# VH-VL binders against q0atu2, part 12

Target 1, 119 residues: q0atu2
Amino acid sequence: MLDKKARIRTSREYRNVFEKGKRLSGRFLIIYYVENALDNNRFGFITNKKIGMAVIRNRIKRQLRAIVREYQGQVKNKHDIVLVARAGIGKSSFEGMEKDYIAIMKKAGLFARNANKID

## First folded at step 4 (VH-VL)

Design p24 (framework fv_recibokibart)
Fold by ESMFold2-Fast, scan of step 4:
Structure p24 (fold): chain C 119 residues (1-119), chain A 122 residues (1-122), chain B 108 residues (1-108)
Amino acid sequence: as target 1 above (119 residues)
Amino acid sequence: QVQLVQSGAEVKKPGASVKVSCKASGYTFDSYYMHWAKQAPGQGLEWIGEIDPFDSYTNYNQKFQGRVTMTRDTSISTAYMELSRLRSDDTAVYYCARVFEYSDSWYGMDVWGQGTLVTVSS
Amino acid sequence: QIVLTQSPGTLSLSPGERATLSCRASQSVSSDYLHWYQQKPGQAPRLWIYDASSRATGIPDRFSGSGSGTDFTLTISRLEPEDFATYYCQQYDSSPYTFGQGTKLEIK
């Protein structure tokens, strides 16, 4: 679903985010994030084998992409962000993953600042 | 500079335990799985197991299950492999190697330690 | 477990010749999880080709990997003296992760 330009595609690009980025952990998700030199955000998604079988990992990855796509307009520009699913994510609902994503992104300061709330 | 530095050679008696260390530097330690492999004299490589330093998830080759324990200490970026109830056929060079598990493709073991010779003799 | 069988076990060639090293899997292995390592005596293995066909950093273009399913090949188009070593294939598709027994490339 995400446009090609909005996706981290190569192992080298993932390594860059992990080696230079900051990390923040939620209940079901970990994000690694770093500023990029591009004019857009890029997202990566990792569901490793400790989560469960391929069918579960593929479902989780699709659901995470859907969540990211839904909220992409709220994310501060010029970041590479990798979402890593934690072992317990297979027992979570879609809504639970969505809530965790929003909480982590806000805590990381990656959701766009609402100017009206500053005053 | 990315490197893995292992502890020095060990000589053990049958029935003893050995604990090999692997100290990582030049990268974010908890962002790569650490794997361990065995190479007996004149033989090929055999995978022992893996640990995710982030949460201590481990997965062991059934051949070593019950005798191997993998741990890590994030504060000093060091992974450990302990092999218990040593036998003469455990005589081998033991390697640690990192794997980047966080991509849509799997790199393989791109950085290796220098190896630790463990000799088990009576 | 997936068994990887490499052939030949020993390959004796001269510099300038073409080398073809085979790795056959007992079950299908995704190309994304088939890797090749080079090892010289007294040294740790070094990642050489990853994901069946991608050269690791610094590896000369005379090396190429190919294959899918159960049949994988490492090819060296024109051997240089430094290429004589043992080569191992490895699958990372399913646990326990396994290596082939190795092909020793030696000078005749």
Scores: ipSAE 0.061, ipTM 0.714, lowest interface PAE 4.8, mean pLDDT 88

Design p25 (framework fv_recibokibart)
Fold by ESMFold2-Fast, scan of step 4:
Structure p25 (fold): chain C 119 residues (1-119), chain A 122 residues (1-122), chain B 108 residues (1-108)
Amino acid sequence: as target 1 above (119 residues)
Amino acid sequence: QVQLVQSGAEVKKPGASVKVSCKASGYTFTSYYMHWAKQAPGQGLEWIGEIDPYDSETNYNQKFQGRVTMTRDTSISTAYMELSRLRSDDTAVYYCARVFEYSDSWYGMDVWGQGTLVTVSS
Amino acid sequence: QIVLTQSPGTLSLSPGERATLSCRASQSVSSDYLHWYQQKPGQAPRLWIYDASSRATGIPDRFSGSGSGTDFTLTISRLEPEDFATYYCQQYDSSPYTFGQGTKLEIK
């Protein structure tokens, strides 16, 4: 689980990322990201109604949080990053979500070029 | 100031329906899920279901599925829970409560209505 | 459904004492989705601790939450008279969202 300091917590903070941040789309994920004035990264997660019922959206949100936590050490410091799940994510595997996350973060320049996870 | 205000107490006969309202004020109504919970006399809390006021999508506890209907009216920031085919064991205080869905770490029900006592008796 | 079992059902203590309330889940619950509520007779529940360990707005620092997986704890370091109430844990990890049966904290 992600440390509380690493999570975007308020609607005001989510609005800031959406209004001022950059957007990048992957296959199953969209990220919005902006540099922050803190010593650490913060992550937010949005699963909208296009994905499916609340139980499916909550499962996807938990899986995305687990993926982010696993790769937390590889993300460049001082960013607020919001992950928005696209409608098709409900039909993806965990591995598919993980692969998309890595690809989009590298494309955004938020991962080190040679970042690897530890199994 | 954030507040949820529920409709007043109801007395119903077995087989009737009851519709409880929950009026929100002091916040953006469509930014929070609205949940409903039941508390029978002297007992604990039981989750009934939720509605997203933004799009009216609902998710119900299977125990109440087929008897409960949740709706909302965004023009007056009010959520409704209708429970049909009432039984004596539906006698309870019913609560509405909000949950913020855009937060990664705040899925608690942070604001509650005062409760509506529904008594089912013959 | 995930069953939350709280223990003890009733805890009789005096002001000034330490209280420890347990909540055990029938299957693993992410700490991000475990919350505690305080309820006094005739009142609506009030969010007390969210995400297993975060105090809600206005909650005194004598209250702390901890735990992960299936075992969660609410601790009150030094009981004040206003702390005597029923406390409920809740999981928001899996639908249907469930509450524990409650621990009633009463004056000895």
Scores: ipSAE 0.015, ipTM 0.589, lowest interface PAE 7.2, mean pLDDT 86

Design p26 (framework fv_recibokibart)
Fold by ESMFold2-Fast, scan of step 4:
Structure p26 (fold): chain C 119 residues (1-119), chain A 122 residues (1-122), chain B 108 residues (1-108)
Amino acid sequence: as target 1 above (119 residues)
Amino acid sequence: QVQLVQSGAEVKKPGASVKVSCKASGYTFTSYYMHWAKQAPGQGLEWIGEIDPYDSYTNYNQKFQGRVTMTRDTSISTAYMELSRLRSDDTAVYYCARVFEYSSSWYGMDVWGQGTLVTVSS
Amino acid sequence: QIVLTQSPGTLSLSPGERATLSCRASQSVSSDYLHWYQQKPGQAPRLWIYDASSRATGIPDRFSGSGSGTDFTLTISRLEPEDFATYYCQQYDYWPYTFGQGTKLEIK
């Protein structure tokens, strides 16, 4: 699970990201993202009824949180980012979700370059 | 600031159709699902269905399926519910309400229209 | 479909008393998808408690929600005159979404 300060927790915070943020779509994921003033990133996760029963939606949320946590160090600071699972994500593998996440974050320009590289 | 304003009361004959509108203002119309509920005189609330204004996805309560159609017009931020083949037991106040479905907490219906009374009588 | 049964159907109390309203589901409902609404005569319902226990904006702290699984409760610690209304529970966990039949809280 992500650190509690790195999670979007209130409906007002989610609404802010959806209303003011930019949107990009991948195969299994949509992201909405906006800069924040907090000097840390916050993530939200949404699995709607189109995906299936609550047990499936909760599994997908847990897997997405694990993916986001693994790649936290690559994400540019000061962003609120909401991941929305698309219909059909329940049929994806963990690796498929992970690859989609990486691709969409790179496309959004949200992945920072490796800090160990010079120039 | 955020509000849903519904069309006025309607009186219809059995067998007719009625189309109720729900105009949204003060928020991004496509970011919230719109739900419709029925309340017959002196009775409780009954869920009719939902529409996602973003892509027109609809999901209806089986009790109304085949008679209800939900649509929206994003250019004027308005949702519609049309009920056909009206019967006397369709006499009710009909409400629209928004839901922020994209919340992980599936937050309830936080903003409601004022209601539209539909009376079905000969 | 999930049936929500509210009890009592009518609760007659006086201002200053404690009210306890029950909502029982025919099968387990996630607390994240159990909500309560207040409705006064001639008015639209208003979201009162969401996610079983969170007060909606502007709702006084004398109101609290609790419960999980099949049993949910709305409690009013000290009734005020403006609290007399009908309260509905609602589940948003499974299609079709359903409301309870309501508990009418009325002045004794």
Scores: ipSAE 0.007, ipTM 0.588, lowest interface PAE 9.3, mean pLDDT 85

Design p27 (framework fv_recibokibart)
Fold by ESMFold2-Fast, scan of step 4:
Structure p27 (fold): chain C 119 residues (1-119), chain A 121 residues (1-121), chain B 108 residues (1-108)
Amino acid sequence: as target 1 above (119 residues)
Amino acid sequence: QVQLVQSGAEVKKPGASVKVSCKASGYTFTSYYMHWAKQAPGQGLEWIGEIDPYDSYTNYNQKFQGRVTMTRDTSISTAYMELSRLRSDDTAVYYCAREFEYTDSWYFDYWGQGTLVTVSS
Amino acid sequence: QIVLTQSPGTLSLSPGERATLSCRASQSVSSDYLHWYQQKPGQAPRLWIYDASSRATGIPDRFSGSGSGTDFTLTISRLEPEDFATYYCQQYDSSPYTFGQGTKLEIK
């Protein structure tokens, strides 16, 4: 569960990340990311209709938030990061999503150290 | 239970200003944008603008730019829309509506009951 | 601005019949940002269908939405008396956000 300050909360903030951010794609995820002027990271999550029905999209969104929360201590500070789920994510396992997240974050240079779960 | 409760009907003369309130309850007021829309008698809906209660960011439809001001008071979870230099064609029901922002899209999930503003001499 | 044109303006039908309401956009609108609202006389609009095809909570399954690009449709498979109302489509794809002029569904 991410705290309020670690979440992108407004449509304006999501648009800023999409318009000004860098984009990297993985197997199941795309990330958009920009440096912010705050002292903390913020995360946003997008699951569109190509993934499936609302119940599937909501499950995936909850799983992605859990993954992000688990690794938030390893992310370089001062970034707004939006995760966009790709159509194939509905067929992925939790472990598959987690591995894809780690791989993308490393490629983006956003992981400050080894990408291991702390707990 | 989410509720948006608007102020009562107003009768104004041409050239006056009106300030409509929208009191939110049942959710965290600063976490959701608030929008305002106009509906003239017997006609459809027209978007006026939006406010982010978190930081007072506003964005107005250019048609109303220069006459509309949106504000909020976080201590009482209330949003306001003020329309100045009123004309007869401003006679309408004005609605506030909450933007749902934690989905893949943005839509108006809860609406106030509406405030009738009548502009007459 | 994106203009949404709804057709027909008025649709007169009887309970039990199928209703098909059209919404056409002047330029392409992502289906994730096309929504439908129901409004009865003297009442506020209510969210009915969001993201072109998803029913809002509590909306009966006789309502369905479809479409993409510039052409969107709201279908009611078997009209009930409580379904007679005005329906508005709305886009959130670009500012200013706009509504169609509405389709009034009335009892024949």
Scores: ipSAE 0.013, ipTM 0.568, lowest interface PAE 8.6, mean pLDDT 86

Design p28 (framework fv_recibokibart)
Fold by ESMFold2-Fast, scan of step 4:
Structure p28 (fold): chain C 119 residues (1-119), chain A 120 residues (1-120), chain B 108 residues (1-108)
Amino acid sequence: as target 1 above (119 residues)
Amino acid sequence: QVQLVQSGAEVKKPGASVKVSCKASGYTFTSYYMHWAKQAPGQGLEWIGEIDPYDSYTNYNQKFQGRVTMTRDTSISTAYMELSRLRSDDTAVYYCARDSFYGDYAFDIWGQGTLVTVSS
Amino acid sequence: QIVLTQSPGTLSLSPGERATLSCRASQSVSSDYLHWYQQKPGQAPRLWIYDASSRATGIPDRFSGSGSGTDFTLTISRLEPEDFATYYCQQYDSSPYTFGQGTKLEIK
């Protein structure tokens, strides 16, 4: 799971990302993101009731954290990023969530792989 | 400063409709669910329903379903609750409240309340 | 729907005393979705304790929440004059989301 220093924990920190951040929507995920003044990235996770019951929401949160952890080395440093799960995510496979995460992070210019496109 | 400011008190006759507004400021309106709750005089709180301002998803308490409609206008960061076919037992203070993502979906910010009086 | 029953309905105590407020659910509620609100006359409710045991921002250490399953408790270790209010528990585990009827904490 994610290191404590890599997690957004306070209401003030979430508020900062929502108010100052940029927003991009994927198929199953929405991200809000903003550059921070720290030397590391921080992630927040939001799974609301329209996804399903608590057991489904908790599974989705756990799976999203695993995906973020797996790809944290690809993310441009010094960003606060909040992942908001969309209603349809409850019917997605783990692979589908992973694909959506990669696609949206690349579109946001937050993944290092985007910098290596051949012109 | 995060605030929810509701419209003023209303007096309605039985059978009429009332539309209460809740104007949000100090945060990104589309990033939080908005809930509505009823509190009859001297009574406790009763949940009416919720709206996701991002996509207008709504979920209503069955007790109010068919009489309540929740909408929002993102251009002015305002949520609305309309209650139709008013009865005397709809006399109550109506609150809007924001769903806090930090608090694992608790109602962290509340409007000041709107008194709706239904009398003939 | 899940029914939340709070007891006692009214609790009469003096400043300096310990208060224990109970909230019982008609069926199991995840502690992650059991919240407490404080309401004073003429005011809107205010989030007080969330996720059964976490204090909301600015809430003093004398307040603590506990419980799981069907039985939840809000405890105030040493009452201050400003603590006299009505406290509501809420479950946000299953729709329709419900509140208890409230416990009114009043000065003896």
Scores: ipSAE 0.012, ipTM 0.600, lowest interface PAE 8.6, mean pLDDT 86

Design p29 (framework fv_recibokibart)
Fold by ESMFold2-Fast, scan of step 4:
Structure p29 (fold): chain C 119 residues (1-119), chain A 122 residues (1-122), chain B 108 residues (1-108)
Amino acid sequence: as target 1 above (119 residues)
Amino acid sequence: QVQLVQSGAEVKKPGASVKVSCKASGYTFTSYYMHWAKQAPGQGLEWIGEIDPYDSYTNYNQKFQGRVTMTRDTSISTAYMELSRLRSDDTAVYYCARLFEVYDSWYAFDIWGQGTLVTVSS
Amino acid sequence: QIVLTQSPGTLSLSPGERATLSCRASQSVSSDYLHWYQQKPGQAPRLWIYDASSRATGIPDRFSGSGSGTDFTLTISRLEPEDFATYYCQQYDSSPYTFGQGTKLEIK
């Protein structure tokens, strides 16, 4: 799981992201995102009933948290980001969700584009 | 400030209908489902049903199906619950409540109206 | 429908003591859809703990929730006078959405 410091915890914080943030849709995910006044990023996750039964929704939440954790170091600092699962995500593979997440984060300009310093 | 303000207490005769209102303020009314719950005197809470103010979709607890109707008026950010063919066991406080995102889900009632007492007596 | 059974029905304790309230479901409920509400006489319920273990805004850290499957618990580590109220568990895992019958915390 993500560190508590990196998680959006209250309904007020979620509401702030929805009302003041920008929205971007992918194939399986919608993100809402806004710059925060903190020194770190925070993430929230929402799976609504239209996706399927609780077992499916909970699996999706666990998989999305794992994806976010894996790529957390690539996200531009000082953002609150809420991931909302769309219809059809329950039929996606883990790899499909991961690919969609990367694509929407890049499109939103939220992934750092530093040059690869492998030299 | 997010608030739900309900209409005042009602006294009705058996067989009558009652319509309770719930006015929302401080948030986008059409973005969250509105639920209704019943609490008989000295008893616990019982879910009655829900309405999506965006498209008027409704879903009712089977126990109240056929006697309850939920509607809304988006121009005044108000939801309504009408209960017909009233019986003495409908005497209760009726609450409206907003379904909002809670941490990682859309499934908690985070804001409640103050309640409306409906008394059914002859 | 999912039946939520709370125990005890009434719990008599003194300020400073630890309280443990139980909520048992008739079938498995995801922790993401199990919530607790506090209600005082003459007042509307107030969201207290959501998703089994997360405190709602403004709720003191002496309150904690835990559990999964069919067994959920609300714990108050050191009771304060303002904590004496009725607590309800509630599930949103499947319709019809249901509440437990409540546990009343009363002063000994």
Scores: ipSAE 0.012, ipTM 0.573, lowest interface PAE 8.8, mean pLDDT 86

Design p3 (framework fv_recibokibart)
Fold by ESMFold2-Fast, scan of step 4:
Structure p3 (fold): chain C 119 residues (1-119), chain A 122 residues (1-122), chain B 108 residues (1-108)
Amino acid sequence: as target 1 above (119 residues)
Amino acid sequence: QVQLVQSGAEVKKPGASVKVSCKASGYTFTSYYMHWAKQAPGQGLEWIGEIDPWDSYTNYNQKFQGRVTMTRDTSISTAYMELSRLRSDDTAVYYCARVFEYSDSWYGMDVWGQGTLVTVSS
Amino acid sequence: QIVLTQSPGTLSLSPGERATLSCRASQSVSSDYLHWYQQKPGQAPRLWIYDASSRATGIPDRFSGSGSGTDFTLTISRLEPEDFATYYCQQYDSSPYTFGQGTKLEIK
């Protein structure tokens, strides 16, 4: 799972991302994101009860953390990013969540740029 | 300062409806669920339902289903609970309270409104 | 629906004594979704212990929560005058979310 320093842990820190950050919506995910003053990225995860019972929410949260961990190296440094699961995520596959995450992060400009332009 | 301020006391006749408001300030209104609870005189707390101010998702206790409606107005950071077809046993103090769901935990209701007394009589 | 039963209904003690308040669930409740509230007459409830064992901000060390499954306990190691109030447990594991009937802690 993610390092402790790579996790948003307090209500105050989540609130900062919601109030100062930008929002982008995908099919199953909403991300809120803002640049931070740290030397690393931090991620937060929100799964509301409307998604389903605790076992479903916990599964979704574990899967989202696994996806974020897998793609950590591609995320532009110095950002706080909160993933909010939408109600429909409970019916998605792992691949569906992963695809949505990649699409949203690319659209937000949070993935590292292609190196084809350097010489 | 984070606070929830509720509308004032109401006196209603059986069969009427009542709409209680809960105005949030000091935090991002759409980042917390709003819950409503009932406390009859001398009794304990009873959960009525919840609303997600972000998308108006609602979930009601089946005991109140069909008589309760929860709404919100994000432009004024206010949540509403309307209870219809009032009965004498609806006489109670009604509370709003916020909940932030984060990580694997449900934080509990950390901020409460002061309560609204609704009296159903005569 | 999950029924929470608190015992005793009323607990009569003196300042300086230890208080133990029980909350029993009709079916298993995850500790992450079991919370305790304190309420004084004429006031709204206040979040006291969340996630079974975590003290809310500003709550004195003399308060501790414990338990898992169906049995949860709120303990006050040495009662102070301001601790006399009604305490409610609450579960958030499954809808409808429910409260116990309360334990009233009163001066003997």
Scores: ipSAE 0.016, ipTM 0.645, lowest interface PAE 7.0, mean pLDDT 86

Design p30 (framework fv_recibokibart)
Fold by ESMFold2-Fast, scan of step 4:
Structure p30 (fold): chain C 119 residues (1-119), chain A 122 residues (1-122), chain B 108 residues (1-108)
Amino acid sequence: as target 1 above (119 residues)
Amino acid sequence: QVQLVQSGAEVKKPGASVKVSCKASGYTFTYYYMHWAKQAPGQGLEWIGEIDPSDSYTNYNQKFQGRVTMTRDTSISTAYMELSRLRSDDTAVYYCARGFEYSDTWYGMDVWGQGTLVTVSS
Amino acid sequence: QIVLTQSPGTLSLSPGERATLSCRASQSVSSDYLHWYQQKPGQAPRLWIYDASSRATGIPDRFSGSGSGTDFTLTISRLEPEDFATYYCQQYDSSPYTFGQGTKLEIK
């Protein structure tokens, strides 16, 4: 569960990340990311309707938020990061999404250290 | 300034087809779904369907399935809705509206076109 | 399909009064997907409240939304002349997305 201050909430804020940010693709995820002027990181989540029904999209969003929350301490401060679920993510396991997230964040240079899951 | 501008009023005979356009400006056209809604005279709003302009994915209300086709042209940031085999009860104002799918909440339709009156009469 | 029923259909009030508009769903709708629109004659609808309770940009704080499950409410604490319009609730939870039939606020 992420606090409201750690969420990207408005269409304007999402658009800013898309237009000014860098893009990196993983197997199940794409991230768009840009440095912000705040003291906190903010995360956004996109699960387009083409991924599947609302039940599937909502499950994926909850799982992605849980992954992001678990590893938020390893993320370099002052970034707005949008996670876009790719069409195939509905067939992925939680572990598969988690592994993809870690790999992408490391490749983007957004992890301050090698991230290992901590309870 | 974000806006959606629709094509002008149409008068059609029963059995004909009508194609309404919706030109987007002030934002990245492919980042928002485009929805279409119908409002018959003196009545409420009825959702017709949606298109994802980034890949042409469409989802139609079953009531209009088989008669409606939604398309887009990304080179001119324009969405289209074509309704075929027109009946008198298709007389209505048709609206396009963008829906932002990129949020922890599913924002409603935050920007609307001005509407296009389609009149179906002999 | 989820049917949204708004009540009353027409609400006649004077400026300064409190307005309470109801929207009832035929089955449970997540509050994250319940939105309200304002429409004036001859104009397109305008997003007013999203996520059941969040005011859209520029909407005065006299407007508030609440509710969960099947029962949602839009409240206007002190009506201003410009608030007289038709209000529609809408669910974005499951396709086909549906609107209520509308509540028309009219001057008494």
Scores: ipSAE 0.017, ipTM 0.635, lowest interface PAE 6.1, mean pLDDT 86

Design p4 (framework fv_recibokibart)
Fold by ESMFold2-Fast, scan of step 4:
Structure p4 (fold): chain C 119 residues (1-119), chain A 122 residues (1-122), chain B 108 residues (1-108)
Amino acid sequence: as target 1 above (119 residues)
Amino acid sequence: QVQLVQSGAEVKKPGASVKVSCKASGYTFTFYYMHWAKQAPGQGLEWIGEIDPSDSYTNYNQKFQGRVTMTRDTSISTAYMELSRLRSDDTAVYYCARVFEYSDSWYGMDVWGQGTLVTVSS
Amino acid sequence: QIVLTQSPGTLSLSPGERATLSCRASQSVSSDYLHWYQQKPGQAPRLWIYDASSRATGIPDRFSGSGSGTDFTLTISRLEPEDFATYYCQQYDSSPYTFGQGTKLEIK
């Protein structure tokens, strides 16, 4: 689970990322991202009602947070990043979500060259 | 300022269709879902449906399914609700309202249009 | 669908009194998805309390929301003349999204 300081928590902060940020789409995920004025990265997670019931949405959020935490050391510092789950994500595997996350972060230029798993 | 402005009052005959518009200003139109609600004279609010302006995804209350169509035009930041095969019990004020769907929690309908009175009479 | 039942239907009180408005759901609603709106005659509803207990921008602190599961309450600690209006609870937990029938707060 991500530390509270690494999470986007308010609607105002989410709006800022969407209004000022860049967008990149993957197979199961869309990311919106913008540089922040802090010394750390913050992540947000959106699983809207198109995905399915609350149980499914909560599972997806939990899995995405685990993925983000695993690779947090490879993300370029000082960014607010929001992950938006696409409707099809409810039927994806954990590995499928992980691969999509790595691919989109690399395409966005947010992962360090030769990014690896962080323990 | 953030504002939703709806089209003016309509008087229709039974069996006709009505199309109400809701023009957004002061915010990024595609980041908020647009909802529509009905309020019959002297009565409470009833949810009709929602549209995601970013991709035209719609979700309708089953009570109105088959008679309601929601669309949007992103070039002019305007959402539309069309109700067909009008009946006397469709006489009501119709409201549009926005919801920010891109948050960790669900926010209420924070900005509403002024309402559009639709009267269905013979 | 989730049915929201508000009580009382009409509440007649005087300025300075305390008001307690109830909203009961036919099945459990997450607090994150329960909202309250104020509506005055001839006007659109206004978001008043969101996520069961958070005051919307500009709403006086005499208003408080509470509750969880199936029982939610809107409390006005000391009524002011401008508070007399109809209040609606609303759930955004599952489609179709529903409103209560409203509680009309009127001057006695």
Scores: ipSAE 0.031, ipTM 0.683, lowest interface PAE 5.8, mean pLDDT 88

